# Miniprotein binders against Probable RNA 2'-phosphotransferase (kptA), part 8

Target 1, 222 residues: Probable RNA 2'-phosphotransferase (kptA), of Haloarcula marismortui (q5uxb8)
Amino acid sequence: MPDAVRRCPEDGFFEGDTCPVCDGAGTHILDGARRRQLSKFVSGALRHFPEDAGIEVDKAGWTGFDALRVAVERQYDWADAAALAGVIATDPKGRFERTGVGNEAGITTAGGRVRAAYGHSVDVTLDGTDDPVPATLYHGTAPRNVDSIREAGLKPMSRQTVHLSESAAAAREVGRRHAADPVVFVVDATAMQSDDRRIVKRGTETYTTDRVSPVYLSLLEK

## First folded at step 6 (miniprotein)

Design c1 (from E7 with E35Y V36Y K37E N41D K42E T44F T46Y)
Fold by ESMFold2-Fast, scan of step 6:
Structure c1 (fold): chain B 222 residues (1-222), chain A 81 residues (1-81)
Amino acid sequence: as target 1 above (222 residues)
Amino acid sequence: SKRVTIEFEGDSPEELKRAIEEVLKLAKEYGGEVYYEIEGDEVFIYIRGISEEAAEKIAEKVKELAEKLGLKVEIEIKEES
């Protein structure tokens, strides 16, 4: 069960009971159960069923925040702009990107565009970012997957792209979604790019690629 | 055509993995397009492009599976588009 979402007037949305910046209690926005329900709907609408949810996503996966808010308000009578903004701003799984609101994505309840950072099932090309790609990237996974990854590399499975992290710590956090004791693979991103393999930044500390051949992979020593 | 959204929740990673494997086999049996996401102790599975009859059969079998594996399950069937 996720933590509740609260709002600090100065520092914006946060999860749990205490603002990480000022230690204030803030104002309650959404309990854990409703946060879970809303997050699942928003994720599904952006990744899997935008037309059914009544929104349009462009070729890069973007939809207007206000259009998404209307869809959310139709789905749940208890949800509003603050609930939507809070879910997006506090998502620990890094599923959402919001642009067009400057440095206020963690605070504002209006404006901008939203897209899923990864996991699309619809025909979307996420190639609008030109942020630099680090020389080394990381992939967290369950220990049971090590042998297959060493043999066949990283494959997208049911998602359209392979997900990579900017740091070993971030990769380990992602891996904890799949196993209590995840392992981390080191990805030679420089070698991949010199071999004309594309890697694209998708969200905060996250990168995607089509596949990673075993020649670019090594297991991070404990 | 129908879309089936399945959400499993449970404390056992092994039982969640078994649930995913069984639902993926079931979706393939009925010719559905399937996607899934694992988010800690929660699994979201999306099956689309299936008939109403297939959606009903999948929902019934998935409820039985969840009960057998001791998982919480939420199932939603909707018309596509």
Scores: ipSAE 0.013, ipTM 0.423, lowest interface PAE 6.9, mean pLDDT 77

Design c10 (from E7 with K17Y E35Y V36M K37E I38F N41D K42E T44W)
Fold by ESMFold2-Fast, scan of step 6:
Structure c10 (fold): chain B 222 residues (1-222), chain A 81 residues (1-81)
Amino acid sequence: as target 1 above (222 residues)
Amino acid sequence: SKRVTIEFEGDSPEELYRAIEEVLKLAKEYGGEVYMEFEGDEVWITIRGISEEAAEKIAEKVKELAEKLGLKVEIEIKEES
């Protein structure tokens, strides 16, 4: 169960009981149970069922904040713009991106666009940020995929890009989405970029590429 | 074709991981494509490109799996297009 969402009028949304900036109590926005329900709905609407939620997601995954707010208010009679903004602003996993509101993304209850930073099952091509890429990246996968990956490399499987993580631990956590006992591949990102393979940063600690050929891969062995 | 979205909730990481493994096996058996999102004590699994019959069988088996593992489950079947 997640912590409640509260709002400091000066410092914006925060999770838990105390503002991390001013130590004030702020005002209650959303209890933990409702935060969880709303976060699941928002994540699902952006990643898996946008049309059923009544929103339109463009090819890069973006929808208007206001359109998402309308969908949220239709789904839950207790939810409003502040609840939506708070869920987005306080998400501990960095699942959401918000743009078009400048430095007020943690404070404002209006404006901008929202997208899921990762995890889409719908056909979405996320725009790159062109941020620096680490020399080494990681990919977590199910053990049954090891032989195929060694032979053919990493492929998106369907319409998605290949997702890479900044650390072996993060890759293992991602791999747990596909298997209880995932394995981790080490990706030579420096070699990929030297060969003009594009890798782009997405959201929190996530990188994407079209594919990774076997020459850039080695199994993390311990 | 149909899409099945499965949402598992539970406080046991071991049982959630067991559920993920079994759903992956079911998706492979019925030729579906799988997308997953793991978020602490909950998991969303989407299986795409399957028939209505396959979707119904997956839903039935997933419900039994959740009961066996002590997990809460919500299942949604919808048309892809």
Scores: ipSAE 0.000, ipTM 0.251, lowest interface PAE 12.5, mean pLDDT 76

Design c11 (from E7 with E14L K17M V34L E35Y V36Y K37E K42E T44I T46F)
Fold by ESMFold2-Fast, scan of step 6:
Structure c11 (fold): chain B 222 residues (1-222), chain A 81 residues (1-81)
Amino acid sequence: as target 1 above (222 residues)
Amino acid sequence: SKRVTIEFEGDSPLELMRAIEEVLKLAKEYGGELYYEIEGNEVIIFIRGISEEAAEKIAEKVKELAEKLGLKVEIEIKEES
């Protein structure tokens, strides 16, 4: 269960019981259960069913915050602008990006644009980041997948991209969500980019690509 | 028409993938479109474009599936916008 979302009038939205900046209690915005419900809807609307949600997403994945708020308010009687802003501002997975509000993104309940940082099944071309792609990336997986990956490489699920981690430790942590004793593949990102394969930084410490051929993969030894 | 959101949680990646495959079959049977996201030990599935009766039947079958696979499940049915 995720932590509740609260709001500090000075420092903006935060998760849990105590503002990380001023140690104040703030005001309650969403309990964990409602936070999870709203987060799933916003993720789905931006990635998979914008038309169904009643929003329009441009070529780069952006929609207006206020249009998304209207969609959210139609979906849940308990949700409002503060609930939406709080879900976006506190997302630990880095699924959402908000722009057009300057340094107020963690505080404001109006204005700007919102998009999913990754994971689209709709036809969206995300802009490249200014950050360089590391020479080596990592992918954590269950041991049962090793033979398949060595034979066929890393492939996305239907309509998803392949997600890569910046460090072996981060990849192992992701892998622990799928198996008790995960294995880690090393991805030769330099070789991929030299062969004109695109790798893009998305959200919080996540890199995405369409697929990874076996030639770029090796298994990390302990 | 209705949208169904299903969240499965569990420790077995194999059983989570089996859940996705079985729900995909249900979505096709009832004429819905399916999208899914895998996030750690949870899978979130969206099925849209189905009737209220189909949504309720899917929810019942999904609860039974979760019991068989040893997964935790949360289901939400909402009207499409």
Scores: ipSAE 0.197, ipTM 0.711, lowest interface PAE 4.7, mean pLDDT 81

Design c12 (from E7 with L24W K28R E35Y V36W K37E E39D N41S K42D T44Y)
Fold by ESMFold2-Fast, scan of step 6:
Structure c12 (fold): chain B 222 residues (1-222), chain A 81 residues (1-81)
Amino acid sequence: as target 1 above (222 residues)
Amino acid sequence: SKRVTIEFEGDSPEELKRAIEEVWKLAREYGGEVYWEIDGSDVYITIRGISEEAAEKIAEKVKELAEKLGLKVEIEIKEES
């Protein structure tokens, strides 16, 4: 369990009970449990589910602090700009990098950009580092959906994004959630990317996108 | 639908990698989307797009897995936005 986050008016955010600079008690911002909860959400949003969190992450992994704050406030009614700034400033694991605020990253509750910055001690590739999006992706679905998909394309339905698989076999397994004998659509990912449609790698062999127009789809033969 | 966030903590890279692989298999069995990362001695896994029943079953099995592998674990289940 991490320590609570507090704020010194002059020295900025700190963890624990006393300011390391002035020995003052400061003002309470987050208890340990909420600090951990918010840290997990922020880390996940920056690294795993930015689109579902409602933030835009650029090619280098950066998002605006203010956009991230809006996402945090939407997720938790107890969290605000100070909670977000405090989590970032006091992170003992060094998971976050903040730029655009000079030497004020430990103090300011506004401005700048944030991205995930991680030190790995394990030689594992996690989320598509140097892995391109495959030329072809796949989507498994119930047979009853085929005509609708041919007319309107793939839409997110009950999940926030359209799930795409790296192989036909993986897509069929996902489709089995919706039908005993699912069908598989082939997605022309190269054409989508050439048309500026965004596809995001979100883990091993899994990809997401907002929607897939019928022009990029064909039904895999049975 | 539900989102499950899992944090494993441990000092064995082999056991952390095994935890990722086992959770990925489990989540895929229930039709979930999986995202993960390793941050030093911690592993963070997010599973999305699963039912409440699947989320509860995954949480149960993940706790058993952590005990088997000697890892510390924290699990959070939330409604997707």
Scores: ipSAE 0.000, ipTM 0.228, lowest interface PAE 14.3, mean pLDDT 75

Design c14 (from E7h with E35Y V36Y K37E T48F T50Y)
Fold by ESMFold2-Fast, scan of step 6:
Structure c14 (fold): chain B 222 residues (1-222), chain A 85 residues (1-85)
Amino acid sequence: as target 1 above (222 residues)
Amino acid sequence: SKRVTIEFEGDSPEELKRAIEEVLKLAKEYGGEVYYEIEYEDGEWKVFIYIRGISEEAAEKIAEKVKELAEKLGLKVEIEIKEES
């Protein structure tokens, strides 16, 4: 169960019982169960069913915060602008990005734009796609997947993208989602891009692509 | 038209993969569109599956069969049924 969301008037939204900045108790916004429920809806609406949620996302995946708030209020009678802002601001998984509100993304309950940082199944292009892509990227996976990857390459699960990391260490961290002791594949990103394969940046040290053919892959041996 | 959101939790990636495959098959049988994501959080694996474009009757049958599947595979499950636009 996630921690409750609370709000400090000075420092903004936080999770748990105590503001990490001022040690104050703040004001209650959402209990853990409602936080999880709202977080799942917002994630799904931005990634998978924007039209069904009654929002419009542009080609870069952005929607207005106020439009998303209306969708949230329509979906749950207990949710308001503060609940939405708090879920976005305190998401430990980094699922959301908010812009257009300066340095107040952690406290403001109005304005700006919101998008999913990863996990898109809709036709969007993140504006981070213009960020430079390293010549070499990495993919962490369970040892049991090695033979399959060598034969068939890296493929996304249902409408998801393949996630690649900027460093071997970051790839191992991601690979722990699939095994306690993951292995790392080295991806020749330069060769992929020269073959017009798209790779886009989607946050700190994280990149995505549709698939990676075996010709671009080698196992990190040491 | 209904949307079904399914969340599986467990410590076995193999059982979660099996759950995904069975739910995808079930969604296809009822004519739904499906997509999913996998997350690792607090020492447990979580799988979120979203099924769209199905009737209320289909959504209820899916929910029932998914609960049975979770029990057979030793997974925790949370299911939500909502109206579509």
Scores: ipSAE 0.005, ipTM 0.370, lowest interface PAE 10.0, mean pLDDT 77

Design c15 (from E7h with V34F E35Y V36F K37E I38Y Y40T W45T K46E T48Y)
Fold by ESMFold2-Fast, scan of step 6:
Structure c15 (fold): chain B 222 residues (1-222), chain A 85 residues (1-85)
Amino acid sequence: as target 1 above (222 residues)
Amino acid sequence: SKRVTIEFEGDSPEELKRAIEEVLKLAKEYGGEFYFEYETEDGETEVYITIRGISEEAAEKIAEKVKELAEKLGLKVEIEIKEES
């Protein structure tokens, strides 16, 4: 269970009982249970169900803080702007990025943009997650996306990570969700890992990464 | 179609691994796509699983079986079923 979220008038949001800057108690914002509940909703809304939550995320994953606040207030009658700001500011796992508020991200209850951050706070070895990454991975996509991928590479867009498949057939099947005649990109996973780009196994024949530069990509024969 | 989001929490990596493997088997049984993430903090690990592309009936059956699994393995669990768009 996470610690409670509290607020120091001068130093901003903190977790636990005591402000790390002034040693004061501050004011209570959320208990641990509600903090966990709100954090799960915010993470899910940004990563998995923005439409259901009533928010729009742009191609880079950003949504307005105020739009997210409205969604939060609709979901929970006990949550407000301070609860949302506090959850984002004190997240120990670094699940959230907030921009457009200068140096006030730890203090302000309004403004800016929020997105889910890609990353892991600590690596945990679980069966199937430390399996060797194949030398070659695949990405299926609609033909209309080919030119943008050749120019900018693979970016997460509406997903918070780039999904790669273990086989061309699996990638083509994924691509069929977006087009009847999908194309497949070949990903040089060996070169990516040699350049310290992280690739992690996350599901059935599925691997994830932050992004794939065009230098690692080529089109598979149709 | 529906998606099911499952969050397991516990301090036993072996029980969490078993939960992930058993949920993967359920996803395959009901024809859903499986994806998971995990994070560890202060000796406790949270596992987030998403199953997509299944019917409402399949989602409800998966949720029921996942609750039984969590109880059997002594894990905390939270489950959400949502319409997929």
Scores: ipSAE 0.000, ipTM 0.264, lowest interface PAE 11.0, mean pLDDT 78

Design c16 (from E7h with E35W V36W K37E Y40E E41T W45Y K46T T48E)
Fold by ESMFold2-Fast, scan of step 6:
Structure c16 (fold): chain B 222 residues (1-222), chain A 85 residues (1-85)
Amino acid sequence: as target 1 above (222 residues)
Amino acid sequence: SKRVTIEFEGDSPEELKRAIEEVLKLAKEYGGEVWWEIEETDGEYTVEITIRGISEEAAEKIAEKVKELAEKLGLKVEIEIKEES
């Protein structure tokens, strides 16, 4: 069951009982069960059934936050703009991207555009912003996976796309979910893009690609 | 046409892989378009499967068989059927 969503007046939305920034209790927004229900609806509407949900998504998968809020309010009488903003801001799976609100994506209950960061079954081409893809990206993994990755590259073993991090530190943190001492692979993103391999920025500090051939990989040995 | 959304929760990818394989066979039998993804959050695994473009009768049969499958495999399951234009 996911944790509840709460709101700190100064630091924005958070999951669980205590604000990670100020240690305050904040205000209750959604319990875990409703958070799960709303997250499933929003994810499904953006990925699989936008027309059914009454929203329009553009070629890149974007819809207006306010249009999505109207759809959510029609679907659930207990959901409002704060519930939607909180679900998007606190999603531990990184399913959502929000743009057009600057640094306020974790706080604001209005404005901007939203899209699913991955997993579409509808015809959507995920275009990056004008933010360039870094020359080097990183992938954190458990030590037991090293031999397999060296032989076969990175494959979407538990997701439909391969997730890459912007820094070795971020990749190491992702890898800590599965191992106390994760290892990090260095990805030659410049070489991948030169070979017309697509890499797109999604969610928070995350990049995705379909697969990474061993030729683009090296192990970061400290 | 109907859409069926199925979510399984389990303790290991192996348990969930069996559920995915069985649901994919079922969707293929009824001519549905299928999407699925397995996700990990805080050590817990979740599979979400969406089947689209099927009749109401097919959707109800799929839901019934998926409930039986979840019971057989000891998995938690949530199933939703909705109309699609």
Scores: ipSAE 0.006, ipTM 0.364, lowest interface PAE 9.6, mean pLDDT 77

Design c17 (from E7h with K17R V36F K37Y I38Y Y40I W45V K46F T48Y)
Fold by ESMFold2-Fast, scan of step 6:
Structure c17 (fold): chain B 222 residues (1-222), chain A 85 residues (1-85)
Amino acid sequence: as target 1 above (222 residues)
Amino acid sequence: SKRVTIEFEGDSPEELRRAIEEVLKLAKEYGGEVEFYYEIEDGEVFVYITIRGISEEAAEKIAEKVKELAEKLGLKVEIEIKEES
């Protein structure tokens, strides 16, 4: 269980009972259980479910601190700007980066941008379901994207991972969000797994992977 | 339609796996689209599940069954039902 988060008005957020700078007790911000819960939500929102959390993450992984705060406050009635700032400032695993606030990242409850630390691997697998990854998966997209996908493959956009569907019909339905007449790519999941590319089940009909090289892709013939 | 957001937390990866399996089963039973994220760290577990495209009645039944499941498995749970549109 992580330590509670407290706040010193002059020295900023700290974990545990005593400010490391002034030895003061500070003010309670967040207990250990809520700290853990909020930290996991923020990590997940930045890396895995930004759209579901109601935030936008740019190509470099950044989102506005204030946008993230709104998402956090919507999710938890007990969380506020200080709870979010404190979780980010005191994270012992270095999962978060905050910029745009100068030397006040450990103190300020407003402004700047936040992202998950680049290159940090967050990965846990649900095993024991005995459900194999299908040999073939599908990806629906707008026709305008076909040439770039054939050249560069499938790369993550707003969700940090590439989402694949179990069926051509499901992929076409997803593609309709972006075009009236979507096209469907067939993904050779067996070949990907044989090459030690990781594909994981993340929903009812949804699988995710880091990227799909063109060698594993073909257009569905119709 | 309704969206149900479920958060489980606890200190047992085994009970977390059981909870996720049962929620996926419930989502399929009520025709919902499900997406989830989970993290296991030093034996502590956290999961965030979203179920979409279900009726208000189905959402309430899912919430009730999920609360019972969490109690049975010794997990802490937070559930929110939202309108999609």
Scores: ipSAE 0.052, ipTM 0.473, lowest interface PAE 6.3, mean pLDDT 78

Design c18 (from E7h with K17L I20F E21K K37W I38F Y40V W45I K46Y)
Fold by ESMFold2-Fast, scan of step 6:
Structure c18 (fold): chain B 222 residues (1-222), chain A 85 residues (1-85)
Amino acid sequence: as target 1 above (222 residues)
Amino acid sequence: SKRVTIEFEGDSPEELLRAFKEVLKLAKEYGGEVEVWFEVEDGEIYVTITIRGISEEAAEKIAEKVKELAEKLGLKVEIEIKEES
């Protein structure tokens, strides 16, 4: 079950009990069960059943935040703009992209466009080629996977692409879903792109690729 | 009319298939239209079944039977009943 979604007045939406930036408690937005329920609906509406949800998705996968909010409010009595914005901003898997709000995507409850970063069953062409890719990306995993990764690299599992994080902290947070004491691999994204390996931005802080060869990987120093 | 959305979670394809077949049978009994989505996410399988165009009484009966089915098969389930119009 995911953690609750809360909001810090200064630092925006966060998951769990304590703001990662200021250590404040913030304001409750959504409990874990409702967060999961809303996240599933939003993901499904964007990827699988937009017409049933009453939204229109363009050829690139985008829908207006306000249109999605209306759909969400029709679906759940307890959901509002803050619940929607919080689910999008805190999604640990980077399933959602939001544009048209600048750096306020983690804070604002209005405006912009939303799309699913991946997984569409609808006719959608995701570009993502125009977004800059950081020189270094990160992958968090359970310690038991270290030997396998060092030998074979990072490979997609269960119909997924390889997911990479923008920061070591984000990668550790993702890795905590798999182990209490996760390890972080550093990915040389510059070297990958120089070798014509494609890396695509798919979420707010999430990047995807087909595979990562061991030559691009190293363990982050403790 | 009402819509019932049922989400099963599990890592056993066999038990999920049994649950899916029973839900399809219930939808036929009550004359509902069925939509199904399968998703695999971090090794967990999700089966989402939406039944549309049924009465309030039918929706409540389906929800009750589905809860019993999930308990019997050891599956996690989320059920939601909504007005369609």
Scores: ipSAE 0.000, ipTM 0.191, lowest interface PAE 11.5, mean pLDDT 76

Design c19 (from sa6 with W7E V36Y Y74E)
Fold by ESMFold2-Fast, scan of step 6:
Structure c19 (fold): chain B 222 residues (1-222), chain A 81 residues (1-81)
Amino acid sequence: as target 1 above (222 residues)
Amino acid sequence: SKEVTIEFDGDSPEELKRAIEEVLKLAKEYGGEVYYDIEGNKVFIYIEGISEEAAEKIAEKVKELAEKLGLDVEIEIEEES
């Protein structure tokens, strides 16, 4: 069970019994059970059922805080703006992002925009996401593969995709699994995306694509 | 209530995406809250707010799904903190 949510007038929302800044008890906002219930609803509304919740989510996943508050108040007679703000501000797993309120996201009960920080449905394509693909990516390979890659491009093996790295150093490290002295290809990711070739971020430094045509490739020479 | 942590590992983005979609549906059927993260060729899915019985059923179905999709899977069931 999560801890209760309380509010300090000076320091904002906190979890548990004691404000971490002033040691005051603050005012009770939500018990742990209702905190979890509201958090589950807000997460679901932002990620899975915005239409059923009566909110509009824009192409980047954002909804207005006040619109979300209205949806919450319709769903639960015990929930208000403070309950919603407190759930968002104290979420230990960082499931929510709030913008448009400066440094007051931990204290304000009004304004701004809210979205799910991660875990959007895989069926949702969001325009203007914060996960840009770098203009240049890299692929490490064994030297014996250079001639075939120059002629045919990078192709996946059965049920695999082509893996691309964010840096030449990372690509070389990946290539070392297949050769003691790997070479690195430079991938023109901007040109690929301009030609409607999909590149997907799969981690902090890793990207995948179906294939890379030779026209997007050059050998890194140093 | 229980939390289920699922880790899928595989080099097929299509099968990893399908695993995410199916687990999200499964979590909703059992009334759990679900979120996920992607790290290279691994997918981490967290399901919380479910009963012990639901967690065990989810684990069984997730193992079947991994077998069907040719993915490696690790599942951990924990007391929700």
Scores: ipSAE 0.000, ipTM 0.222, lowest interface PAE 13.0, mean pLDDT 76

Design c2 (from E7 with V34F E35Y V36W K37D K42E T44Y T46E)
Fold by ESMFold2-Fast, scan of step 6:
Structure c2 (fold): chain B 222 residues (1-222), chain A 81 residues (1-81)
Amino acid sequence: as target 1 above (222 residues)
Amino acid sequence: SKRVTIEFEGDSPEELKRAIEEVLKLAKEYGGEFYWDIEGNEVYIEIRGISEEAAEKIAEKVKELAEKLGLKVEIEIKEES
């Protein structure tokens, strides 16, 4: 269990009971249990379920601090900007990166952008599943993205992968979170695997890959 | 229905891989939908759409698995929302 998060007005957020800079007690922000709950939610929202959390993550993995704060405040009545800033600033694993606030990342409760800061230090390949990769996969997206996808393909974001669905229906449901009338791309998974492109099953109907070149893509016309 | 969230942490890529494989077999056995991700030395797995009884059995088997593989594990069972 992590230590509590406290705040020194001059030195910023710290973990435990004593400020490492001034030896003062500071003011209480989060107990260890709430710190853990909030840290897990923020990590999950940035890495696994941004759409479920109601945030948008850009191609490099960034979301606005204020957008993340709104998501946090909806999830937990006890959490506020100070709780979010404190969790990010004191994370012992260094799971979070914050930019756009200069040297005030350890102190400020507003502004900037946040992303997951993992470095892919361990590379694990899952080979032993009974379920084969389907010959055809699908990607649902907003109509505004069609031209860029036709030209550049489906691109991974920093510390993220391209998500593909097992069925056109599942892809439309994923795309519906971004647009009322999503379009679906058909992915030639057989051709990708023949070209040594790796596709990994990550969910019951969800697959991931590093990138999908335009040569493997076509729009589902019906 | 219930969701089980599982987080493994360890220093052995092979043990992390084995943990993912075994948990996905459990998800299939109990008819759950799954999602997993790995980043560095941490594994995240969700199993969704299962009964409370299935969730409890999965949690117990996952704890035993983590102990056998020398992995740290955290498990949460929640009602789906």
Scores: ipSAE 0.023, ipTM 0.525, lowest interface PAE 6.7, mean pLDDT 80

